# VH-VL binders against q8vl04: the designs that were tried, part 14

Target 1, 152 residues: q8vl04
Amino acid sequence: MKKQERQRYIKRLLSSNEIERQEDFVKLLRAEDIDVTQATISRDIKDMQLVKVPSATGGYHYSMPVQKQMDTEKKLKRTLKDAYVSYATQDKFVLIKVLPGNGPALATLIEAMHYDEIFGTLGDDAHVLIICKSLAMTLELQQKIQRLLSDH

## First folded at step 4 (VH-VL)

Design u2 (framework fv_nisevokitug)
Fold by ESMFold2-Fast, scan of step 4:
Structure u2 (fold): chain C 152 residues (1-152), chain A 123 residues (1-123), chain B 108 residues (1-108)
Amino acid sequence: as target 1 above (152 residues)
Amino acid sequence: QVQLVQSGAEVKKPGSSVKVSCKASGGTFSYYAISWVRQAPGQGLEWMGGIIPIFGYANYAQKFQGRVTITADESTSTAYMELSSLRSEDTAVYYCARGPYYDILTGYYFDYWGQGTLVTVSS
Amino acid sequence: SYELTQPPSVSVAPGQTARITCGANNIGSKSVHWYQQKAGQAPVLVVSDDSDRPSGIPERISGSNSGNTATLTISRVEAGDEADYYCQVWDSSSDHVVFGTGTKVTVL
């Protein structure tokens, strides 16, 4: 498996599991038929700059660093401001129109935010279609995106 | 500085409609939430609804649903509030107010206010 | 429906401290904002997000929020503090801005 594919799996595991030990990553990845060693995971943790944060039940678990989350948010905010053309919603759909060539980049940044409201995101040359899990979640996502564009 | 300037006082008959404007200057209009809040003589503040111009999203208080329409014109940095089927109890000062953002946790709150528009409904 | 209860009036002498309460079930879990309204004027934001003071608002004005009560505190009261004060929250369950009943502060 390529390094970038493996690291995407690691991100996904972090969003749905409280992982306390490096061995837990190895076990979970091997359950997906991804052959890794603890040495490989140690390098991935360093590359991704994962940190340990306090757990509600006591102890610690791995999490994405706040700085990387802030960097992604900052880039998303800039890309939206620079390339934004129009915005429309319908039921559980959000359609963002952007300057040509910017759709795939924007879609990737939105995916990197890991918004729980999103079922899936598709980008073409000048559009990003976001499919939300429900109508209520579409409104929640809209509020989060508006906040990124707001001047505090 | 940010300034919200509203249209002048109006006197209307029961059953008619009124449309009040709010022109924003000094800030980025499209990214801020603009709400309308009214105050009857000697009474407290009552939220009617708000709009986020960049998304065309408007949200209304249940009491005014079907009677109030809030719109925005980004090209002129102007928000509007139209209230239909006017009654004598709609006599109030109507304020536009700007919020820095709309947030599911904090919702609307208002860092700058217009000067207010007195709407009198009488026969 | 969610309601914010304030005392109708508070009388305070110059130089003393005025405390205006804003009561509601579990208000400490919400962000409370405070507005000052002088007679014939538009409201002015004096406290946002429980205790944050906007630029230009004097340090003697402060806010707190815990449990079932939020409080606006005005220390070393001056004649210019005479006004109506309103607390405000967002009620996510009804998708509605809720204002308090208002408190008239009179400086003797």
Scores: ipSAE 0.000, ipTM 0.500, lowest interface PAE 12.7, mean pLDDT 82

Design u3 (framework fv_nisevokitug)
Fold by ESMFold2-Fast, scan of step 4:
Structure u3 (fold): chain C 152 residues (1-152), chain A 122 residues (1-122), chain B 108 residues (1-108)
Amino acid sequence: as target 1 above (152 residues)
Amino acid sequence: QVQLVQSGAEVKKPGSSVKVSCKASGGTFSDYAISWVRQAPGQGLEWMGGIIPIFGTANYAQKFQGRVTITADESTSTAYMELSSLRSEDTAVYYCARGPYYGSGSYYFDYWGQGTLVTVSS
Amino acid sequence: SYELTQPPSVSVAPGQTARITCGANNIGSKSVHWYQQKAGQAPVLVVSDDSDRPSGIPERISGSNSGNTATLTISRVEAGDEADYYCQVWDSSSDHVVFGTGTKVTVL
């Protein structure tokens, strides 16, 4: 697998898992039939500038650096501003309708925010489907997105 | 307290355009969508479209697509509805109404403007 | 294309119960909202999300929604309840707000 593809997977793993050790990256990537070594992961962590941040449980986990998270938030706000049409919720689902051509970009940016509430995100040309882990988490995600949009 | 205050009555000639304003006060303008709903004399309510002020993105009912333009000025907390190519059938009271822009299933209007009568006559 | 059908009028005696129906295919899967409009006034939200009452709306007014019919119920009707009533949904397939044709409630 090329470096860029592998690093995309690493970003995805960070959005859906609390990864505490380099060995955990190796396990998760190998579960996806991606053969990597500890040395490869060590290099990727350095290249991506991943940092350890406190977890709610009192340990630490890997995360994207704060500067990249701030840049991602700005891009998300811009994409929503330019392309948002409507949204609907159903239990643990959030469906965002956007102008055609914008679904995949919005889905990617939402994934890059690494929201703990999200199980997974799917985008087609004009829609983004967000699957949350529970009804309560769907409501929390909705509030986060609304606050993001209301910031001046 | 939340209020939506609309501009005054208008009398227009067929073929002209009208622009109605709706100023919001007492609540957070940016957290809500503003819709426009009209009512012809003795008739029911008809949704024309709505806007999300922070995005400037508007959604229009098919019947009005191409003739209506809904805009918002977040700095003045004011939404506008401009209807072009006026016909006598466009004579109606035009209301602005506040609704949520998240959770479209619960898309209801909790506050309404007082209405603006637009009369289209020769 | 999605249409909400209401009876054009309902007559009710003071102290009795008025029922206003709002019919559409599978309307029970949607959230129905109800507005009261008195002559010369803007509409007022009286029921949101099928059965929720906004603050200030009397307990006599209630809503229900199941199958193909949503119903607004006004119990112990008073002269002040004379008004036009409109149901409303959001149609997700078209991204449009849809209003019912309205029902005139007359208290006689």
Scores: ipSAE 0.005, ipTM 0.510, lowest interface PAE 13.2, mean pLDDT 83

Design u4 (framework fv_nisevokitug)
Fold by ESMFold2-Fast, scan of step 4:
Structure u4 (fold): chain C 152 residues (1-152), chain A 122 residues (1-122), chain B 108 residues (1-108)
Amino acid sequence: as target 1 above (152 residues)
Amino acid sequence: QVQLVQSGAEVKKPGSSVKVSCKASGGTFSSYAISWVRQAPGQGLEWMGGIIPIFGTANYAQKFQGRVTITADESTSTAYMELSSLRSEDTAVYYCARGPWYDSSGYYFDYWGQGTLVTVSS
Amino acid sequence: SYELTQPPSVSVAPGQTARITCGANNIGSKSVHWYQQKAGQAPVLVVSDDSDRPSGIPERISGSNSGNTATLTISRVEAGDEADYYCQVWDSSSDHVVFGTGTKVTVL
């Protein structure tokens, strides 16, 4: 695995886990069949500018710098404002229709938000299909999308 | 079984460069780190650097920073070590060695190449 | 720079026990690995992760690591144990592999 792809997985791990130690990154990546050492993770932490922030339960955990998270959310809201047409839900699926040319960009931005409800996203020229982990999570994601649409 | 087979002995002039190869067989190349360790006549083992082929990342000992380049070609399961600006004190046996990269205890080397003698003489 | 200090030489009679030390500040917090190198040959891993013995290595060879000293112990020494021995750690602060200075074990 390339450095860029590995760092993408690190971002996903941060969204679904409170990672307190570099050793925890090694264990979680190994669970995905990615063999790494603490030395490699130490370099990735520096490259990605990860910071330790206080946890609600006490202690600290690694996090993406706030500026990068805000930039992604702003881009997502802008893309939704400019290109949104409609959405529909069915069981574990959310289908968002957008103006042609905007599907892949929206899919990428949704993926970059690392929503825990999402199993996977697929984008074509004018649609984004979101596959959720469960029916309950589809309802939660629907609420998040509605908030984004209301807030743009 | 796992084998690391190195290129043959080299005789080089001061100021030149040498590139030694290390071909892995019998195991997975991408799942392990490959390090280069040299030993001057009658001296101890000296780590020069290593590469993790799966990530393409190389790391070098401070003493060799700027003079050594370690690369890997996964398609041929071969690692390379190039040392430039050769001096007579670079005369040594150069070994490649394989280590697990996922071991949180740090690198150890379970398999070693046979060694490549590099002689630097005018 | 983190340095591993070994005695230059150890002499031992056949059947006796050889002890090779590897000294460094707080080495007990690191994993220590040991290599045997016979004249004209590549090194061979004999102990990994302080005390683990690779397949094919006799039980006479063991390792320990605590405080500021790691030790390789060779019990019931045989002529075939005569070699140079090196300890090794990975130093996380420098992201470097560090070898000890080496110990020549002579069996009479």
Scores: ipSAE 0.000, ipTM 0.461, lowest interface PAE 23.0, mean pLDDT 81

Design u5 (framework fv_nisevokitug)
Fold by ESMFold2-Fast, scan of step 4:
Structure u5 (fold): chain C 152 residues (1-152), chain A 123 residues (1-123), chain B 108 residues (1-108)
Amino acid sequence: as target 1 above (152 residues)
Amino acid sequence: QVQLVQSGAEVKKPGSSVKVSCKASGGTFYSYAISWVRQAPGQGLEWMGGIIPIFGYANYAQKFQGRVTITADESTSTAYMELSSLRSEDTAVYYCARGPYYDILTGYYFDYWGQGTLVTVSS
Amino acid sequence: SYELTQPPSVSVAPGQTARITCGANNIGSKSVHWYQQKAGQAPVLVVSDDSDRPSGIPERISGSNSGNTATLTISRVEAGDEADYYCQVWDSSSDHVVFGTGTKVTVL
């Protein structure tokens, strides 16, 4: 089964079931005759950034991180809008220049987004250096940041 | 429970502008995407653009870039679409539609739609 | 640039199965959503995320998506299924919502 197709099944399972443990994903998918391993599901949970939220029945269950993503992106967009000066790209590097005092805050927010494209993020007083995993991923990250900067 | 209610039909002259409203009730407005989709008589659905109020972010289809503006007033849970430099070919029913904001796996889709606003452009 | 192609029309007899295709390069890697629009009415979401059915939508309506073709299947067709149907994706590369060309389903 392809990764994208498997992840769509996982999303569907979350819509219809309260899943509390990784082994529950494995059991439910295998019951549908979909062969997966614990290691594969562990990677999917990380890739999809699934979070555990309190259940109505007590305990926790896995959920999509939409609300947390919204909150973090709102803060990121505001910080970018208020402090953005310029950006430059070089190979797998993105360098964002900001007004003094804003670099560390922006770096922390970018890191909290858990973008798959990012190898690491460093902030000083007036700069944020983002190191991407590849040139192609640098372009993808640039598109995501550009969306956040785009307003009316 | 969630309902989108649009403003009434408009008749406009070529070269003028029109502003259509979409008021949301019965659910969360702020963290959902509101898109505008039009349909000319006998034609299909055409996406014009959308706004995500929580980010203050609006995006427009290339065809409408420069003459469409989409805004939102979170205090009244109302989205607006203003289309300028109207032409006869802009005659269409204009819909607002709500969806979850961007999800890396699914993207945008529209779970609730307004009733539509007919805009007629004639000389 | 990215476009979704649907047949303009599909005719089906009551009780039979209607299949509406939505074609595009590698559409199986995207999430496809489907809308039903009856004459004089706003569209209604009938399938989300390839195969999820919203509350209130009959189980006779189902979706699938693989390779270059997504399909909306309406089994045991009723007169009330007569409508225009549109597929839709989010094209992340252009940051655009893309609708299909639409299919008119006529029940004989």
Scores: ipSAE 0.000, ipTM 0.483, lowest interface PAE 17.6, mean pLDDT 81

Design u6 (framework fv_nisevokitug)
Fold by ESMFold2-Fast, scan of step 4:
Structure u6 (fold): chain C 152 residues (1-152), chain A 121 residues (1-121), chain B 108 residues (1-108)
Amino acid sequence: as target 1 above (152 residues)
Amino acid sequence: QVQLVQSGAEVKKPGSSVKVSCKASGGTFSDYAISWVRQAPGQGLEWMGGIIPLWGTANYAQKFQGRVTITADESTSTAYMELSSLRSEDTAVYYCARGPYYDSSGYFDYWGQGTLVTVSS
Amino acid sequence: SYELTQPPSVSVAPGQTARITCGANNIGSKSVHWYQQKAGQAPVLVVSDDSDRPSGIPERISGSNSGNTATLTISRVEAGDEADYYCQVWDSSSDHVVFGTGTKVTVL
C-alpha cells in the first residue's frame, strides 16, 4: 500500500478507535490485511505529527496535531460562512441547508473534524445530514456549529 | 547491541531532588518508549512512568504524579527521571527499561543496570 | 486500581516442574509478560504476550493465560532458575504498567 493511502487509513482508524500504543496501529492494520512493520508506523506517526492527548478514561490516546485540526477548522468555517443557508434538528439529526453545489464539500470537512458527537455524515447537492450518537450529543454539536458560524 | 547505561549511585537528604540518567546505545532511541521502574530493598517492581522520546510525551503512575518528571534528550540518546520532595521511603534501586516495546502488548525488552538512590538524614 | 496477585514463594526440587500464578479479574483478556530477576541483577524478559519466548530463553519456560489466571511454568527445573519472577500487564484503560507482587522461586 502507498504511503498516502496508508496514512489516510490511519486517520480513519483514529476517528473510530482510541489508539493508545504504536503496536495497536500495527494490530488494527494487519487485521485489515494491511502488512506494516513497527518501523513503518513509527515513521507514519512522525510524518503525520500525531500526538498523545488525555483520554476520558484516564489514559492517553493518539490524535491529529492541533495545527492540522486548526487548518481543517478554518476551511470549515469559511465554507460554512460562504454557503450556509439554514439548519434544523430532529432528535439525533442535524440537517444543514447550503447553497447548491456545496453539500458534498461541507460534509467532507465536517467528517475531517472527527467530532465525537457524530455517528455519520451524508451530503447531497444542497444539504448535509449529520447523524449524532444521541439527543444530548446533537445539542452539543449544534453549539459547535453555532460557534463556527458566529466566530469571525 | 542495545544497551541502557544509568548514572551512578546517589545519597540524598529528605526534601531534596534526584535526577537519574539513562543513556541508550546500539538501537533507535527515538523509536522506543523508555520507562522508569523502581524497587525498594526486598520489595517488588513498581512502575513510575514512561516517555516516548520522539514525541516528548510522558505518562506517570498516580502515586508519583506531581513528584516525578521524565524527560528525554534525543541528541544524546539519554532519558532522565527526576524525583522531588524525597522521603526515606524513596530509597530504592531505580531502573530504566526500553518499552513498552512497539511490536508487543506492552513488555520491556532491555533494562539498565539500576541506580541505587539512598535517602537518609 | 488493577492489581496482579502472585504467591510470595514457590519451592521446587531439581528436575521437577514449578508453576507460578498471576491472578486478576479477566486477566485472560490482557497480554501477560513475565520477568526473571536474580539477586543483584536487573530483570530479564522470559515470556512475552502470554506464551511467546524471547530468543535465548529455554523451551522449559512457558506461559499461559486464561480467565482470571495467568501461569508461568518452568519444567525440568535447574538451580539457575532460582530467582524472583514478576508478571506484568499494560492496562490500556489507564495507560499504565502494572507489575505483579512477585514470587520467589527456591530450588532445593
Scores: ipSAE 0.000, ipTM 0.459, lowest interface PAE 19.9, mean pLDDT 81

Design u7 (framework fv_nisevokitug)
Fold by ESMFold2-Fast, scan of step 4:
Parts: sequence; C-alpha cells; structure tokens
Structure u7 (fold): chain C 152 residues (1-152), chain A 123 residues (1-123), chain B 108 residues (1-108)
Amino acid sequence: as target 1 above (152 residues)
Amino acid sequence: QVQLVQSGAEVKKPGSSVKVSCKASGGTFSNYAISWVRQAPGQGLEWMGGIIPFFGTTNYAQKFQGRVTITADESTSTAYMELSSLRSEDTAVYYCARGPYYDILTGYYFDYWGQGTLVTVSS
Amino acid sequence: SYELTQPPSVSVAPGQTARITCGANNIGSKSVHWYQQKAGQAPVLVVSDDSDRPSGIPERISGSNSGNTATLTISRVEAGDEADYYCQVWDSSSDHVVFGTGTKVTVL
C-alpha cells in the first residue's frame, strides 16, 4: 500500500474511532488486511502531525491537527452533506437552502473559507445568502460549492 | 492483496432486470468508493455510478438515472449494481472498481478492478 | 457535457516511444488518470493524478498534464504494451466520471 493511501485510511479511522495508542492503529489496519508495523504508524503519525486531544470519557485520543483551512473545508463539506436542500443563483447572489437550524453555522463556515469571490454572507435559520463581488465571481463560487457537494 | 470478485455471467430477456455483485477483500470496502463501469463489445468505458459505503451516498450517471441502483452491504463487504428495464444495447461487460472517494485534490479514480461480468440481453 | 478526445489508434515500433494524447478544454486544471486494458482483461491503472505511477508500473510509462492536453508517454515500447489506453477525469460540474474515447496502441 502506498503511503498516501495508507494515510487517507488512517484519517478515516480517526473519524469513526477513538484511538488512544499506536498499537490500536496497527490492530485496526490489520483487521482490514493492511499489513503495517508500529514503526510505520509512528512515522505516519509524525507525517500527518496527529495530536492527542482530551476524550469525553477521560484520557486522550489521536486526532487530526487543527489546520485552519483544511479543518474549515472538512466541516463545510460535512455540514453541506448533512443539511443541504437546494441552491439557486441570481445575478451576484447565491442562495443555499438548508434544513432548519443549520443556516448560521453554514454561513460562519463559508466566511471562514475566505473565498475571494464573496462580498458578504448572511445566514438565517434555514437559508444562507451569499453576495458575490460580480456575476463572474458568482459563477466561480457556484462551481466551488458544486465541487464540495460532489464529494457527497 | 486487494481483490474484487464479481458474480458470474448472466443472460437476460429484454425488459427484465439484472443484479451483479462485487465482493471486496483486503480492506477494500468501507473506506473506499466502489464504482460500476460498463463496456459494450468493442466499445469504450462508460461510468454508471458509484457508492461511498462509509458515507452511505450514491451518485449515478444521468444516462442511467432511474434504471440503475447501487447498494452496499458492509457486513459482507459486497457492493451490488442492479440495472432494470434491460435492452439489447445493455449487453456489456460490467466492472466494479475501487478508488478513494472524491476529494477536492484528486477526484475519483480506480486503483483496483473486478474481473468483469458479462451480461447478455437477447430476445 | 465535458468530453475527453483521444486519437483512435497509435502504431509504434518496438523500442520507440508512443505518445497518447487526451484533449479537453482546460484539462490541465483537472487530475487525469490513465488505464491500460489488454484484450479480454479488466483495465489496470497505470498513471494517477497526472503523473503518479502506481506500484508495479514500469518507469517507461509516464504522464503529464498541461493546458488543454494530457499525455501518456510509453518509452522503449515492448510487445506487452499493446493494449487500449483510456484517460479519465472527474467532472465536478456534472458529478460525473468521464472516460476518454480510448486509443488502441499497436506494436509492429
């Protein structure tokens, strides 16, 4: 298995498991018939800059580092996946309809992305209105959002 | 060693449906996307759709929308593709293929392929 | 709909270099992947993400992608390289995997 593929696998394991020890990574990967050693996992942890964060049950578990842009993109993709209903565009406006309760959170995540196309973003309970700087930039932003949704 | 094993050849009548299976081994199921790609005799590759078992999401090519259903059973590490309302032009080899799920950096690609299942639609 | 155009066939003598092009508007901004398919067999990934070579694929096979053209290059061609080759991208605007039209490489 290539390093990049193995590290993507590790990232998936972290999202669904609380992993406390390097040995647990080895065990979970071998259960999926991926043969690794603790030395390999130790290097992957360093390369991916994994950190130990407090667990709800006490103790610590491994987590992806807080990377400003990557963390924001991941949260944005997850929120769109979970709450997206529809979107529409008109002139320099992009309107995203979401399930109630999700608008403000989505608006905050979109602003945190610092898209150059955006003049401003407003969220209410079930909608996010994005005001772009121009018509051309609205089309570019639409493509970026469609790309995020295509992950779904 | 990663392996995708598909079900055997099928002969179907026009108007019927076919369901092809793809069993994954070597850690190839829940953490990867599984796509279905077909190839009519002497023709090129045509993507039908895919499933991301980890997220429970499916995506279908517009041409097959309404006729194709892709499912996954994580307990048996098996993906399925069901194609309904079969026509003679659906005669093809159907492949399952594994890849990383779509990412902003790379997009879908297929690192391992099943051996293919020949589906013949004849009257 | 986004379309990838390949030449239908390429003929090359053993030991020479074969170049297979994959053309589309602004394809250089996309990740291009390449598959080799021998008669009666399933496709095999030979290049991913423009130029990355999977384990087991010989160094004679390489890829590039810039502007409106992606290219698969097979140097020091061997008889075993005779196959159909397909380029592939993900088109985010349509949520669709797009395959090229395919190129038959004949070694004579």
Scores: ipSAE 0.000, ipTM 0.472, lowest interface PAE 17.7, mean pLDDT 81

Design u8 (framework fv_nisevokitug)
Fold by ESMFold2-Fast, scan of step 4:
Structure u8 (fold): chain C 152 residues (1-152), chain A 123 residues (1-123), chain B 108 residues (1-108)
Amino acid sequence: as target 1 above (152 residues)
Amino acid sequence: QVQLVQSGAEVKKPGSSVKVSCKASGGTFSSYAISWVRQAPGQGLEWMGGIIPMFGTANYAQKFQGRVTITADESTSTAYMELSSLRSEDTAVYYCARGEYYDFLSGYYFDYWGQGTLVTVSS
Amino acid sequence: SYELTQPPSVSVAPGQTARITCGANNIGSKSVHWYQQKAGQAPVLVVSDDSDRPSGIPERISGSNSGNTATLTISRVEAGDEADYYCQVWDSSSDHVVFGTGTKVTVL
């Protein structure tokens, strides 16, 4: 597997999992039939500038370089907290209703998270429609958003 | 360690409503599904519905649609099941159970169960 | 609605193997979970995702799932295995949990 392809996978794993140890990357990648060594992962961590940040559950987990990601996640959590009305799913669609005036901002923040499951995101004044790549991806996105909000 | 503790036994008259609580401790409350499953004396397990507290929306089994309301209070880590228009055949042990959503194909399996709440409906 | 059918009872002698079936159309395409319930107690998860065994569950208990039948197998049966057993699936099309009809295992 090419370095860039493997690093995209690592980024995806970070979005879905709290990874505490380098060997956890190895296990998760091998579960996807990607053969890696701990030495390879150690180099990828350095190359991607991954950092260990405190976990809400205690201990530390790996994360993307912190400045812009933390800002986006914090804004997304605040917007959901302040403007959330309801949440519904249907096939590959996630529909979030928000207080009027907040839809476009929420759509932009969701896009800025770069979730792999998302085909596209559309916002009007009071709704955000998230179009996922498949039904399975809709359920996976739901779990990622759940984990994001549960960090509180 | 995860614990689910339910409210105590209830005796109700036909036509009334009952509201059973289930308080979760240990682990994450908001992101796990909490389901309600009942068991009439000598009968099998019957799923009534469930809620994921973070999303606030509940799914109900068709048999109970319109009679059951499942809610959750994230601030107290407590889920509730309210059953209205009670009949004698609603006499059962009511369980709350925590569902781990494994994936799209596997769905929920229940790793922890409450102790059960006996609801008796009699005139 | 989607229904899981189990035999009402299974009798087995100590040290022998008990097999409990859970039947439904194309159940092999779904993940099956199994619960053990002893008299007066809440159910306990004994098998998840067809064949995964939760920590603390003896290796004598195993599961399989193929075609129209899922099976819970209890090897070298002990008196303590006497209980009711329920299979369960998640029906993603209806967002519903479905339990089997239950099987009472009696150890002779």
Scores: ipSAE 0.000, ipTM 0.479, lowest interface PAE 15.1, mean pLDDT 81

Design u9 (framework fv_nisevokitug)
Fold by ESMFold2-Fast, scan of step 4:
Structure u9 (fold): chain C 152 residues (1-152), chain A 122 residues (1-122), chain B 108 residues (1-108)
Amino acid sequence: as target 1 above (152 residues)
Amino acid sequence: QVQLVQSGAEVKKPGSSVKVSCKASGGTFSDYAISWVRQAPGQGLEWMGGIIPIFGRANYAQKFQGRVTITADESTSTAYMELSSLRSEDTAVYYCARGLYYDESGYYFDYWGQGTLVTVSS
Amino acid sequence: SYELTQPPSVSVAPGQTARITCGANNIGSKSVHWYQQKAGQAPVLVVSDDSDRPSGIPERISGSNSGNTATLTISRVEAGDEADYYCQVWDSSSDHVVFGTGTKVTVL
């Protein structure tokens, strides 16, 4: 597994689990048959600049740094603004048409935002299809995308 | 400072076995993988195998399978490489190296031992 | 089996740029690491994960990797850069670490 792919997996683990200790990353990755050492995870934590944030239940858990999250949103806004062509919705689907070559990059950025409304995202050369968890959540996601397009 | 210190030079007869040690210091031994890489005189680097102590897992290059055994003793922070059925072609400098990212794409060596010369002659 | 091919030698004058290639089918999909080995010494990691430099390695040493070729570039070459250089990947098909054939860099 490439370092970038492993780090994307770590980011997804953070969105689905409250991870309090470095050793918990090792255990979760091993459960998926990914061979890593504590030294490997320690390096990934430093490279990704993960921070410990207070948990609702008390104590602390690892999270993406605030600056990294803000950088992702700014890049999403820039990419969407520069490549956006059109937008359509149907039931729980949001289809965004973009300039050719921009679909996969936009899909990756949208997924990196970890919007609660999204079931899954697919990108081809010129389209991003977003599948939402429900009709109500599709409307909420639509509002978020429109806000991104309207911001300075 | 992280340091890997290997045992001294060995002179062996064909058909015998040699066991080289590699003691790690300056970091937690169990936090990384240890590999063995050899280099025959005037030749390039050849990976023999590696071990991840915390997983108890060793993996060997096909060329050496059946002849090489790599083990680790976490209590002494020492890794071992034993090569059996020695031939004159096994004359080489044997290195231990610390591996970070023991997975398919990220396996690289950030620190190396000083090397151990093993000479096989009759 | 998967093999990393390097030129056996590269000669370069002080102050010039040395480029060492590491060739293999679709090597751009793998992470390439580079080691420097001076005569009588153990190898030293100089580039990890295609282009990352370990602490203490000068900025004039850089790496790149795309398609079928990875390249180690040494700018403003100094006498102290004279060494053997090896590229390295993990080959998932054989479950093994693979080293390149090595390149001797001579500064004349």
Scores: ipSAE 0.000, ipTM 0.462, lowest interface PAE 20.5, mean pLDDT 81

